# Miniprotein binders against q96jn8r1131to1294, part 190

Target 1, 164 residues: q96jn8r1131to1294
Amino acid sequence: TLEFLENHGKNILLSNGNRTATRVASYNQGIVVINQPLVPQLLVQVRIDFLNRQWTSSLVLGVITCAPERLNFPASACALKRAAWLLRGRGVFHNGLKICEKFGPNLDTCPEGTILGLRLDSSGGLHLHVNGVDQGVAVPDVPQPCHALVDLYGQCEQVTIVNP

## First folded at step 16 (miniprotein)

Design c57
Fold by ESMFold2-Fast, scan of step 16:
Structure c57 (fold): chain B 164 residues (1-164), chain A 83 residues (1-83)
Amino acid sequence: as target 1 above (164 residues)
Amino acid sequence: SKEEDLFKEAEEFAKLALEMLERGDTMYAAEYYLLAAEEALEAGNPELAFKYARKAIELAKKSGNEEFLKEAKELLKKIKKEL
């Protein structure tokens, strides 16, 4: 059973058996991590439940290759300096640096109800799925083990893990 | 405090931008300045956001990356509305 880890950003409140994450303050400190490593073919999906459009940017999705259970999360996933591959807006980022200008849809414009998924293929390529549609390989050759991460940044104040 | 924490995030991205400039990597420096600007804007400091967005645009003009430049100019437009 997929759940968010109890170790998370300080503005997060977990509910619904640790399957729903709500950011209860500000626009940041909203990083959550899935409780199981992202092994090949495992599809991890979250639904956007609530957007606060007073903020400019929205959620970030990706993977980290460090152990998350005792990690001191920065206020923003983009501040992770050594072990992170992230999808933000239309960009792909590695350790806070943009490595691809345009991949998939703009995550800052996805509406409430959108289901976003992360999956590794058999060759270690990280895929983004949007409402069940595979967007292709965002990042090749992701090191193992890795863990799926969601940063409830800016507009995105609530997500829920959903089954495929 | 909240405001101090938000300022430090923007400051950290600006520091990374300076490190990239020391390496001679102007495009990565531009990326970090844009991240600093976004963080400053979300933090409610459009003056600081303007400063960093300006630096990102100046560096990006040297790179010839039109998509990044368009993105940086769109952020600058949003920042100017808040000033």
Scores: ipSAE 0.014, ipTM 0.254, lowest interface PAE 6.7, mean pLDDT 82

Design c58
Fold by ESMFold2-Fast, scan of step 16:
Structure c58 (fold): chain B 164 residues (1-164), chain A 83 residues (1-83)
Amino acid sequence: as target 1 above (164 residues)
Amino acid sequence: SKEEDLFKEAEEFAKLALEMLERGDRMYAAEYYLLAAEEALEAGNPELAFKYARKAIELAKKSGNEEFLKEAKELLKKIKKEL
């Protein structure tokens, strides 16, 4: 089954068999990565467990195409300049820069209990799922292998992997 | 212009920093300005890099983020060598 890798941001504490990630300090240093490559049709899901409304921005979801086991993570996912496709707020970002202004719902406003999912289709298109609803293709032709990433930034202090 | 094309990525990160400031997210803005400084330096414009690095440091000083300040000051040292 799916777990978060032991290699993670400095402010992360893993629990619940490495299926729950908690950011225990500050607003950043909260990157976690799923322990298996995101292969086509695999739906990786996380539930938002706790939001701290002190902060403006919230979690970021996406994929990286570099090996994550020994990667030295930056303070936030926006600093991943290579091999990264990210969904933040309403935007889609490639290697830090915005490539789509408005895609899907605003991730900064999703409430506690929201289930967010990432899936590759058979053509390599990256899909976002929100509470079981496919939002469509955020990024076409994602190179493989790739790895699902969650940045517990700002408001989002805890997520848990949820199986279908 | 041709000069604008050379520094496009730096300007795009700076634009993202401004968007974060409009939303009241000072620390995200600082992070984007530091990315803008890195891209400006890579593109061969240390004066522009200095401008953005200074903005990042100014925003971060008010937040008390020592790790970010250390990273930003290290970049500033590299920028100064190219001035």
Scores: ipSAE 0.494, ipTM 0.745, lowest interface PAE 1.9, mean pLDDT 88

Design c59
Fold by ESMFold2-Fast, scan of step 16:
Structure c59 (fold): chain B 164 residues (1-164), chain A 83 residues (1-83)
Amino acid sequence: as target 1 above (164 residues)
Amino acid sequence: SKEEDLFKEAEEFAKLALEMLERGDYLYAAEYYLLAAEEALEAGNPELAFKYARKAIELAKKSGNEEFLKEAKELLKKIKKEL
């Protein structure tokens, strides 16, 4: 079963059998990682459960290709310099640098109830799914193994893993 | 406004950078200053972006991370075109 790893940002509390992640303080230190590698055709989905509009930016999601079980997470996923590909706002980032200026919807404006998915295709392309709709290839040729990552940053204070 | 929201984001990253700097974590401080610079640039404030990028470069040199230093210098070139 898909669960969030026990190794996570210090402001995270896991519940619901480690399928729900809640950020209980501040706006940062909210990184969580899925417990299994993202293998081709596996669709990993999270639902946005709660947004706190006191903050401006919202969740970041993507993949890392390093082992997450012992990783010392920085306060924000965008500070990761360890083989990370991230979707933030409308941008695509690799190891902290923007590699695409506009991809998919603006993640800072997705409402509560939005279901966001990550999937690798057979060629190693990373796809974003929004409410079941494939947005296309955000990143080609992602190295394997890789793990799905969600950063409960800013507005996004709670997400839950949901089945396709 | 959206511009004011982006400026707020830049200030939030700058505050994180100061927290890391106070703890002596030069590489993480540099990374947050670089994020602050990117957000300041997108908010239409290249002067503020330049300030943050310079701090990131200084701290990247102290950390000894040559790859990050290269990344920070590339952002600084982009910022200079907007000044």
Scores: ipSAE 0.013, ipTM 0.206, lowest interface PAE 7.8, mean pLDDT 82

Design c60
Fold by ESMFold2-Fast, scan of step 16:
Structure c60 (fold): chain B 164 residues (1-164), chain A 83 residues (1-83)
Amino acid sequence: as target 1 above (164 residues)
Amino acid sequence: SKEEDLFKEAEEFAKLALEMLERGDYIYAAEYYLLAAEEALEAGNPELAFKYARKAIELAKKSGNEEFLKEAKELLKKIKKEL
């Protein structure tokens, strides 16, 4: 079964059998990683449980291609300067820099209850799913192995892994 | 060159900081300016790094983030040693 790894940002508390991640302080230090590599056809989904509108920006999600079990995570996913492909707002980012201006819905405006999914297709394309709807290929040819990452940044204080 | 690539990355992070400023996200803007300062320092331009680090500190003060402010001030100390 899918769980969040024990190696996570310092402001994260895991509960519900390591399937719920809560950021208990501040706006950052909220990176979590799924315990299994994102292999083709595995759909990893998280539900947004709680949003705190004190903050302007919200969660970031994507993949990293380095081993996550002992990785020293930066305070925010935007500081991952290698081996990272991330979705923030409407942008797609590679190693911190924007590579696509507008992809899918604006993640900073997704309400509580939104289910966000990541999946690799058979050609190594990274797909974003929003409430069950495939948004298409955000990133082609993702190197493998890769690992699904969620940054509970800003507004997003809690997510829970949900089954497809 | 690699130094020119790092300089371009510093400029791109500064551009992302401006996008966050347009949204009123002073905290994220401060984080991007700090990343721009790090890349500028690595590119061998401590004067540019100093400018970006000061901007990050100013924005962090506006947002009231004491923890980030400590990090930004530590980078500024490193930058000052290279000036």
Scores: ipSAE 0.541, ipTM 0.789, lowest interface PAE 1.8, mean pLDDT 90

Design c61
Fold by ESMFold2-Fast, scan of step 16:
Structure c61 (fold): chain B 164 residues (1-164), chain A 83 residues (1-83)
Amino acid sequence: as target 1 above (164 residues)
Amino acid sequence: SKEEDLFKEAEEFAKLALEMLERGDYQYAAEYYLLAAEEALEAGNPELAFKYARKAIELAKKSGNEEFLKEAKELLKKIKKEL
């Protein structure tokens, strides 16, 4: 069973059997990580439950290749300096630096109810799925093991893990 | 060198901050300037760090987030000690 780890950003409250993450303060300190490694063909999905339109940017998702159980998370995922591949807005980022300008839809404009998924293909390519539609390879050759990460940043104040 | 690598990282964060500014995303722009300031300080350039930290504070005020503003001001105090 997929759950969010108890090690998470300071502003996160877990509920619903650790399958729902809520950011209860501010716009940051909202990083959560899935409790199992993202193995090839496993599709990890979260639904956007609540958006606070006071903020202009929204959630970030991606993978980290370091052990997440004792990791001291920064205020936002974009501050991760190593072992991180992230999707935010329309960009793809590796360790905080943009490596692709335009990939998939703009994550800052996805409405409540959107289901976002991450999956590794058999060649280690990281795929983004949006409402069940594969957007293609965002990052090739992701090192393993890796773990799916969601940063409830800005507008996105709540997500829930959903089964495929 | 490690200092040269950190300087390059600071410049990339500053570039990302400018991209965020162009679209009116003050919260991300503030955060990228804060990251740029941290890397510049670690690279041994407190003057550059000071410049970026000041931009982060200005943009944090525009975002209206008191917690982030406090964090940015705390970094600025550390930078001033190195100047």
Scores: ipSAE 0.099, ipTM 0.452, lowest interface PAE 4.6, mean pLDDT 85

Design c62
Fold by ESMFold2-Fast, scan of step 16:
Formats: structure tokens, sequence, C-alpha cells
Structure c62 (fold): chain B 164 residues (1-164), chain A 83 residues (1-83)
């Protein structure tokens, strides 16, 4: 079963059998990682449960290829300098550097109830799904194994893992 | 130590803020300066935190971002207590 790892950002509280992550303070220190590797065709989905509109940016979604149980989490996922491919706003980032300007919808504007998904295709391409709609390949040929990561940054204070 | 790690983290966020600023992304630049200021304050360097918080306020004003402006001003109030 899919769960968030107990190694997470310091402002995170896990509940609902480690399937719900809540950021209980500030706007940062909210990184969570899924416990199982993202293998081809596995669709990992999270639902945005609660947005605090006092903040302007929102969640970051992506993959890391390092061992998540040993990761010393930075305050923000975009500060990861190695082994990270991230979607933030409309951009695609590799190790903190923007590699694509406009991909999919703007993640900073997704409302509560939005379901965001990550999936590897049979060729190792990383896909973003938004409310069941495949946005295409954000990153080709992702190194494996990799793990799905969610950064409950800014507006996004709660997410829950949901089944496909 | 924890405080040494936080100081290094503050410098990394400030570097990311400069990269965003060079790209013309004022909203992300403001966010990274707020992160840099928070980490600098936690590390026990309120002078550095003040510098970064001031940059965040300036960028928030230029972008018309009321949320960042509020956050930066609240942080600046905390920083001033330590100065």
Amino acid sequence: as target 1 above (164 residues)
Amino acid sequence: SKEEDLFKEAEEFAKLALEMLERGDYVYAAEYYLLAAEEALEAGNPELAFKYARKAIELAKKSGNEEFLKEAKELLKKIKKEL
C-alpha cells in the first residue's frame, strides 16, 4: 500500500495511516515522499485537501532518485541540488534549475479537490496527470529507482494519497 | 551543527533567489529570500536575516504580491527583536 514515509519535513504531521500529510506551521519544511518506488505504469495520486490563500505559491510535485530514508530535507524541494526532477508552477526543474518554461497547467492555481498524479510510461518518461488527464511527458527517461515527492509549500497545507 | 547547517541553507536559498531574479521571476525570488531570511534568523544571524527580508519586501512590493508582503513584514518584526 502507498504511504508517505516517516522521514519528512519538520512541519509535517502524518495521519490517516500515513496517507494524509498536513503542514502545521509556516509555509515551508513540508516535503513528503511516497514509500514505494515509482515503477512503470504505477499511477501515484494525491488530492489537494486544503489551501491557505495567505500564501501565493503552492505545492511542488516530482521525483527523486536518491534514497529517501537517508535524505536530509531542505526547507524547499527546489533547494535539492542533486537527483531531483520537480514541477512547480508551470515549470520543470532539474536539481533546482528550470529546464522547461511551460508544461501543463499552473500548479500554483489548482483548487482544493484537484487530483495530481505521477506515472512513468514504458519508456521511463515521467507524466503528470491532472484530474485524470495526462499532460504528457515532463521528463524523458527518468533514472530508476525513483520515488514520488510532494512539497506542501505555500498555499498547500494538506494532501491525501488517493487510489486511481 | 544544526545552526551551521541552517546558515548554509540560508546561503543556498539566497543563491536560488538571485537565479530567479535573473530570470525575471520576482514571485519565486521573493519566496527564496523569505526562506533565506527564516533560515538566517534560525541560525542566529539576525543581520543577515534582515538583509534578506528587506529584499523580499522590495520584490513583493514590485510584484503587487500582498501575501508575500504580509509574510515578509511579519518576519521583519521578529528579526527586529533580535537586533
Scores: ipSAE 0.012, ipTM 0.260, lowest interface PAE 8.7, mean pLDDT 81

Design c63
Fold by ESMFold2-Fast, scan of step 16:
Structure c63 (fold): chain B 164 residues (1-164), chain A 83 residues (1-83)
Amino acid sequence: as target 1 above (164 residues)
Amino acid sequence: SKEEDLFKEAEEFAKLALEMLERGDYMYASEYYLLAAEEALEAGNPELAFKYARKAIELAKKSGNEEFLKEAKELLKKIKKEL
């Protein structure tokens, strides 16, 4: 079953059988990773449960291709320099570098209740799904194995894993 | 050396910050200067780190990004202890 790993950012509290992640302090130290590798056709989805409008930016999601179980996470996913492909705002980032200017909706403006999904297609393309709607291929040819990552950054203080 | 690699990374992030500035993207320019400042501090150059952190603060204010503003101010406090 899909759960968030016990290895996570320092400000995270897991609940609901490790299916809900809450950031209990500040605006950062909120990285969580799904316990199962993202394999082709597996759709991993999280729902935005709570937004704190004190902050400007919101959640980041994507994949990492390094082993997450003992990784020492940085304060924010944007500081990952290796093995990371991230969707943030409308941009796509690889290891801190912006590789696409506009992809999908602006993640900084998604309201509470939005369901965000990540899926690999049969060709290794990473797809973003928003409320069940496939946004297309954000990243082609993602190396395997890879793991879905969510950074509860800024406004986003709580997410819950949901089934398709 | 590790210090030489960190200095190279600081320069690369600073170049990316300038590219973002040319595009009018103050938020990402702020982030790249913040990353440049972190690498410069780790490389043992707090004077360069201070310069980059100041730029990050200025650009975070222009972009209205509260998180980057707080992060840059916190980093600036760490840098000042090394000066």
Scores: ipSAE 0.122, ipTM 0.525, lowest interface PAE 5.1, mean pLDDT 87

Design c64
Fold by ESMFold2-Fast, scan of step 16:
Structure c64 (fold): chain B 164 residues (1-164), chain A 83 residues (1-83)
Amino acid sequence: as target 1 above (164 residues)
Amino acid sequence: SKEEDLFKEAEEFAKLALEMLERGDYMYATEYYLLAAEEALEAGNPELAFKYARKAIELAKKSGNEEFLKEAKELLKKIKKEL
């Protein structure tokens, strides 16, 4: 079963058998990682449960290729300068560098109830799924093993892992 | 050297902060300036850290974000101990 790792940002509280992550303070320190490597064809999905519109920016989704179990997470995913591919707003970022200006919907405007998914295809392409709709390849040839990451940044204060 | 690497990282974060400002993304711009200040402080350059922390405070005030302001002020206290 898919769960969030016990190693997470300091403002995170896990509940619901480690399937729900809640950011209980501030706007940052909200990084969580899935407990299984993202292997080809595995679809990992999270539902946005709660948005605090006091903040402007919202959640970040992506993958990291370093081992997450003992990683000292930075305050936000944007500080990951190594082995990270991130989807933020409408952009795709690799180690801090924007590699695509507009991909998929604007993640800063997705409402509560939106289901966001990450999947590797058989060629190692990273796909974003939004409410069951494949947005296409955001990043080709992702190195493996890699791990799905969610940064409960800004507006997004709670997500829950959901099955397809 | 370790200090040279941290200084270079501070410069890169400051550059990213400017890119976020150009886009009107005040949350990430503030965060990048806080990261730049932290790296500059670790590199042994509290004067540079102070400049970046001041930019973060300015942005936090402009956005009306109390959490950013609190975080930036806490970092500024650490920086002042090294000045």
Scores: ipSAE 0.244, ipTM 0.609, lowest interface PAE 3.6, mean pLDDT 87

Design c65
Fold by ESMFold2-Fast, scan of step 16:
Structure c65 (fold): chain B 164 residues (1-164), chain A 83 residues (1-83)
Amino acid sequence: as target 1 above (164 residues)
Amino acid sequence: SKEEDLFKEAEEFAKLALEMLERGDYMYAADYYLLAAEEALEAGNPELAFKYARKAIELAKKSGNEEFLKEAKELLKKIKKEL
């Protein structure tokens, strides 16, 4: 069963059998990671449960290639260098550098109830799924092993893992 | 001199902050300035850290979020102790 790792950002509280992550303070320190590697064909999905619209930016999704179990997470996923491919707003970022200007919908405007998914295809391409719709390949040839990451940044204060 | 290399990470985060500002993304811009300040402080440049922390505070005020402002001010306190 898919769960969030016990190692997470300091503002996170896990509940619902470690399937729900809530950011209980501030706007940052909200990184969570799925408890098993993102292997080809596995679709990892999270639902946006609660948005605080006093913030302007929202959640970040992506993958990291470093071991997450004892990683000292930075305040935001933006600080991850040399190990991260991130979907943020309308952009795709690799280790802080923007590699694609506009991919998929603007993650800063997805409403509560939106289901966001990450999947590797057979060629190692990272796909974003939004409400069941494949947005295409955001990142080709992701190194393995890699781990699905959600940063409950800004507006997004709660997500829950959703299985098909 | 390769003193410039000591602050490269801080300056890279500051550059990313400017890119976020051009997009109107005050929260990410402020967060990048906080990261720039932290890197500058770790690299032994509290003056540069102070400059970046002040920019983060300015942007936190523009975002209108008091919690973010509190975090930026806490970092500024740490920086002032090193000045």
Scores: ipSAE 0.153, ipTM 0.524, lowest interface PAE 4.4, mean pLDDT 84

Design c66
Fold by ESMFold2-Fast, scan of step 16:
Structure c66 (fold): chain B 164 residues (1-164), chain A 83 residues (1-83)
Amino acid sequence: as target 1 above (164 residues)
Amino acid sequence: SKEEDLFKEAEEFAKLALEMLERGDYMYAAQYYLLAAEEALEAGNPELAFKYARKAIELAKKSGNEEFLKEAKELLKKIKKEL
């Protein structure tokens, strides 16, 4: 069963059998990680449950290739300077630096109810899915094992893991 | 230990920001300074956070990135409450 790990950002509260993550303060310290490695063909999906328009930017998602159980999370996922591949806004980031300007839809404008998915293809390409639609390869040749990460940053204050 | 780790991260991001600035990469320098400010604030040093946030705002203005500028200004508001 897919769940968020108990090791998470300090502003996160887990509920619903660790399948719902809520950021209870501020705009940051909202990193959560799925409890199982993202293996090829596994589609991990989260639904945006609540957006707070007080903030400007929104949810970040991607993968990390380090062990998450004891990781000391920074205030935001983009501060991860090792072993991190992230999608934020329309950009793709590797270890904090933008490596692609425009990929997929603008994550800062996805409404409540949007289902965002991450999947590895057989060649190690990381795919983003939006409401069931494959956006293509955001990152080629992701090292394995890797773990799906969601940063409840800015506007995004709650997400829930949903089945494919 | 977590606070000690965050303080080291702030210093490392500030160093990366200086490297980007020497290369003329204003937007990447601004990004690293903002990360340094976030880490400094979490480590309990709002004065250092304020210094780095101001540098991020200055460089973001030079780059013309309005979204990043707004994000940096929001962090600066939070930092000012701790000063």
Scores: ipSAE 0.013, ipTM 0.244, lowest interface PAE 8.3, mean pLDDT 82

Design c67
Fold by ESMFold2-Fast, scan of step 16:
Structure c67 (fold): chain B 164 residues (1-164), chain A 83 residues (1-83)
Amino acid sequence: as target 1 above (164 residues)
Amino acid sequence: SKEEDLFKEAEEFAKLALEMLERGDYMYAAEHYLLAAEEALEAGNPELAFKYARKAIELAKKSGNEEFLKEAKELLKKIKKEL
């Protein structure tokens, strides 16, 4: 069973057997990581449960290739200096640099109830799934092992792991 | 120390903000300056936090993001109490 790691951003509270992550303060310090490596063909999915429209930017999804159990998370996933590939808004970012201008839907505008998924294909390509629809390869040749990461940033104050 | 780690986080957010600003991405730049301000405040440096919060407000106005502008102004009120 997939769950969020106990090591997380300081504004996160885990509930529902560590399957639900809630950001209880501000707009940042909301990084969570799945408890198992993202192995090829494993589809990790989260549902957006609650959006606070006080903010304009929303959640970030991606992978890190460093061990997450004792990682000191920065306030925002976009500040990760190494070994991070992130999807934010419409962009794809590698270690803080935008490497693709437009990929998939705008994550800043996905409504409550949206199910977002991450999956590696057999060639190591990272795929984004939105409400069951594969958006294609966002990042080719992701190094392994890697770990799925969600940053409950801005509008997104709660997500829950959903089984396929 | 913990304060040194937070200060380094503030500096990194400010560096990322500048890189985003150079690309013309005013909204991401504003967000990262606000993150820098929050970390600087937590690190016990309200003067640095004030500098970053003002830059975030300037860029938020330029980007037209009224919701973010409100949040940046609220943080600035907290920072001013520590000055």
Scores: ipSAE 0.014, ipTM 0.336, lowest interface PAE 6.9, mean pLDDT 84

Design c68
Fold by ESMFold2-Fast, scan of step 16:
Structure c68 (fold): chain B 164 residues (1-164), chain A 83 residues (1-83)
Amino acid sequence: as target 1 above (164 residues)
Amino acid sequence: SKEEDLFKEAEEFAKLALEMLERGDYMYAAEWYLLAAEEALEAGNPELAFKYARKAIELAKKSGNEEFLKEAKELLKKIKKEL
């Protein structure tokens, strides 16, 4: 059963059997990680439940290749300097370096109800799925093992894990 | 030293802030300047912290969030006490 790890950003409250994450304060400190490694063929999906449009930036999602169980999370995922591949806005980032200018839809404009998914293909390519539609390979050849990460940043105050 | 490490971290955050600002990402730019100001203050450089906090306030206004503005202004008050 997919759940968010008990180790998370300090502004997160988990509910619904650790399948819903709510950021209860501020705009940051909202990183959550899925409790199982992202193995090839596994599609991990979250639904955007609540957006606070007073903020201009929104959620970030991606993968980390370090062990998340006792990781000391930074204020935002974009501050991760090692072992991180992130999708923010329309960009793809590796350890803070932008490696793709435009990929998929703008994550800062996805409405409530949007379902975002991460999946590895058999060659280690990281795919983004938006409302069931595969956007293609965002990151080729992600090292294994890796773990799916969601940063409830800015506008995005609540997400829920949903089954495919 | 601990102070040298904090100063280098402040410079890295300021560099990230400039990159975000060039991309038009005012919210992340404001956050990075705020973090730079905090590290500069801990490193014993309130003048540099003041400069970064002022940039954070400016950019926070563009983000339109009153709570973030409040946090930035409170840090500025703390920095002014050390000047």
Scores: ipSAE 0.165, ipTM 0.563, lowest interface PAE 3.9, mean pLDDT 85

Design c69
Fold by ESMFold2-Fast, scan of step 16:
Structure c69 (fold): chain B 164 residues (1-164), chain A 83 residues (1-83)
Amino acid sequence: as target 1 above (164 residues)
Amino acid sequence: SKEEDLFKEAEEFAKLALEMLERGDYMYAAEYYMLAAEEALEAGNPELAFKYARKAIELAKKSGNEEFLKEAKELLKKIKKEL
């Protein structure tokens, strides 16, 4: 079963059998990671449950290639640098730097109820899915093993893993 | 060298901070300036680190993030000891 790891950002509270993550303070320290590697064809999905619209930016999705079980998570996923490939707003980021200007929808504007998915294809390409629709390859040739990551940043204060 | 690589990373974070500032995202702008300050300090440039940390503090106040403001002020204390 897919669950969020017990190791997570300092402001996260896990519930619902570790399938729901809630950020209980501030706008950061909200990184969660899925409990098993993202292997080709595995679709990991989360639903946006609650948005606090006092903030401007929202959640970040992506993958990390370092072992997450005992990682001391930084305040935001941007600080993970070389180990992370991230989708934020409309951008794709690696090593904290923007590597693609416009990809998929603007994640800062996705409403509550949106289901966001991450999947590796057979060639190692990282795909974003939005409400079941494949947005295409955001990152080619992701190193393996890698783990799906959600940063409950800014507006996004709660997500839940959903299995279609 | 390690110091040269850290200096380049500091400049790239500062550029991203400016981009976030231009779009009104004070939260990410503050965070990128904090990252720039940390890399500048590690690279042995406390004067540059001071500039970035001061900017991070200003923007953290605008974003209302008291936790980040505390972290930025702690970094500023470390930077001041190197000046």
Scores: ipSAE 0.178, ipTM 0.532, lowest interface PAE 3.9, mean pLDDT 85

Design c70
Fold by ESMFold2-Fast, scan of step 16:
Structure c70 (fold): chain B 164 residues (1-164), chain A 83 residues (1-83)
Amino acid sequence: as target 1 above (164 residues)
Amino acid sequence: SKEEDLFKEAEEFAKLALEMLERGDYMYAAEYYFLAAEEALEAGNPELAFKYARKAIELAKKSGNEEFLKEAKELLKKIKKEL
């Protein structure tokens, strides 16, 4: 079964058998990573459990291609120095820099209860799923192995891994 | 060159910081200016790094993150040594 890795941002507390991640302080230091590589056809899903509307931005999702077990996470995913592909707001980012201006819905406005998913297709394309709806290919040809990442940034203070 | 690539990355991070400012996101704006300052310093441009680090400090104060504010001030001290 899917779980969050014990290596995570310093403001994270894991519970529910490491399937729930809660950011217990501030607005950052909230990166978590799934415990197994994102292989083609595996759908990794998280539900937004709790939003704090005091903050402007919210959850970021994506993949990293470095080994996450001993990685020193930066304060936010946008500062990842290794190869990382992230979805933030409506943008797609590679190594912190924007590579696509508008993709899918605005992640900063997804309400509590939203289920967000990441999946690789058979050609290595990274897909975003929102409440079961495939948004299309955000990033083609993601290098392997890669690992699904969630940054509980800003508004998003809690997520839980859910099955399809 | 590596220095030219770092300079270009500094400019792109500064551009992202401006986009975040336009939407009122002081937290991301501060972090992007901090990244811009780090890249500018590594590129050998401490004057540009100083400009971005000062913006990061200003925005960190607005965001209320005291830990990040300390980091930004430490970066500014490092930049001042190169001026």
Scores: ipSAE 0.575, ipTM 0.794, lowest interface PAE 1.7, mean pLDDT 89

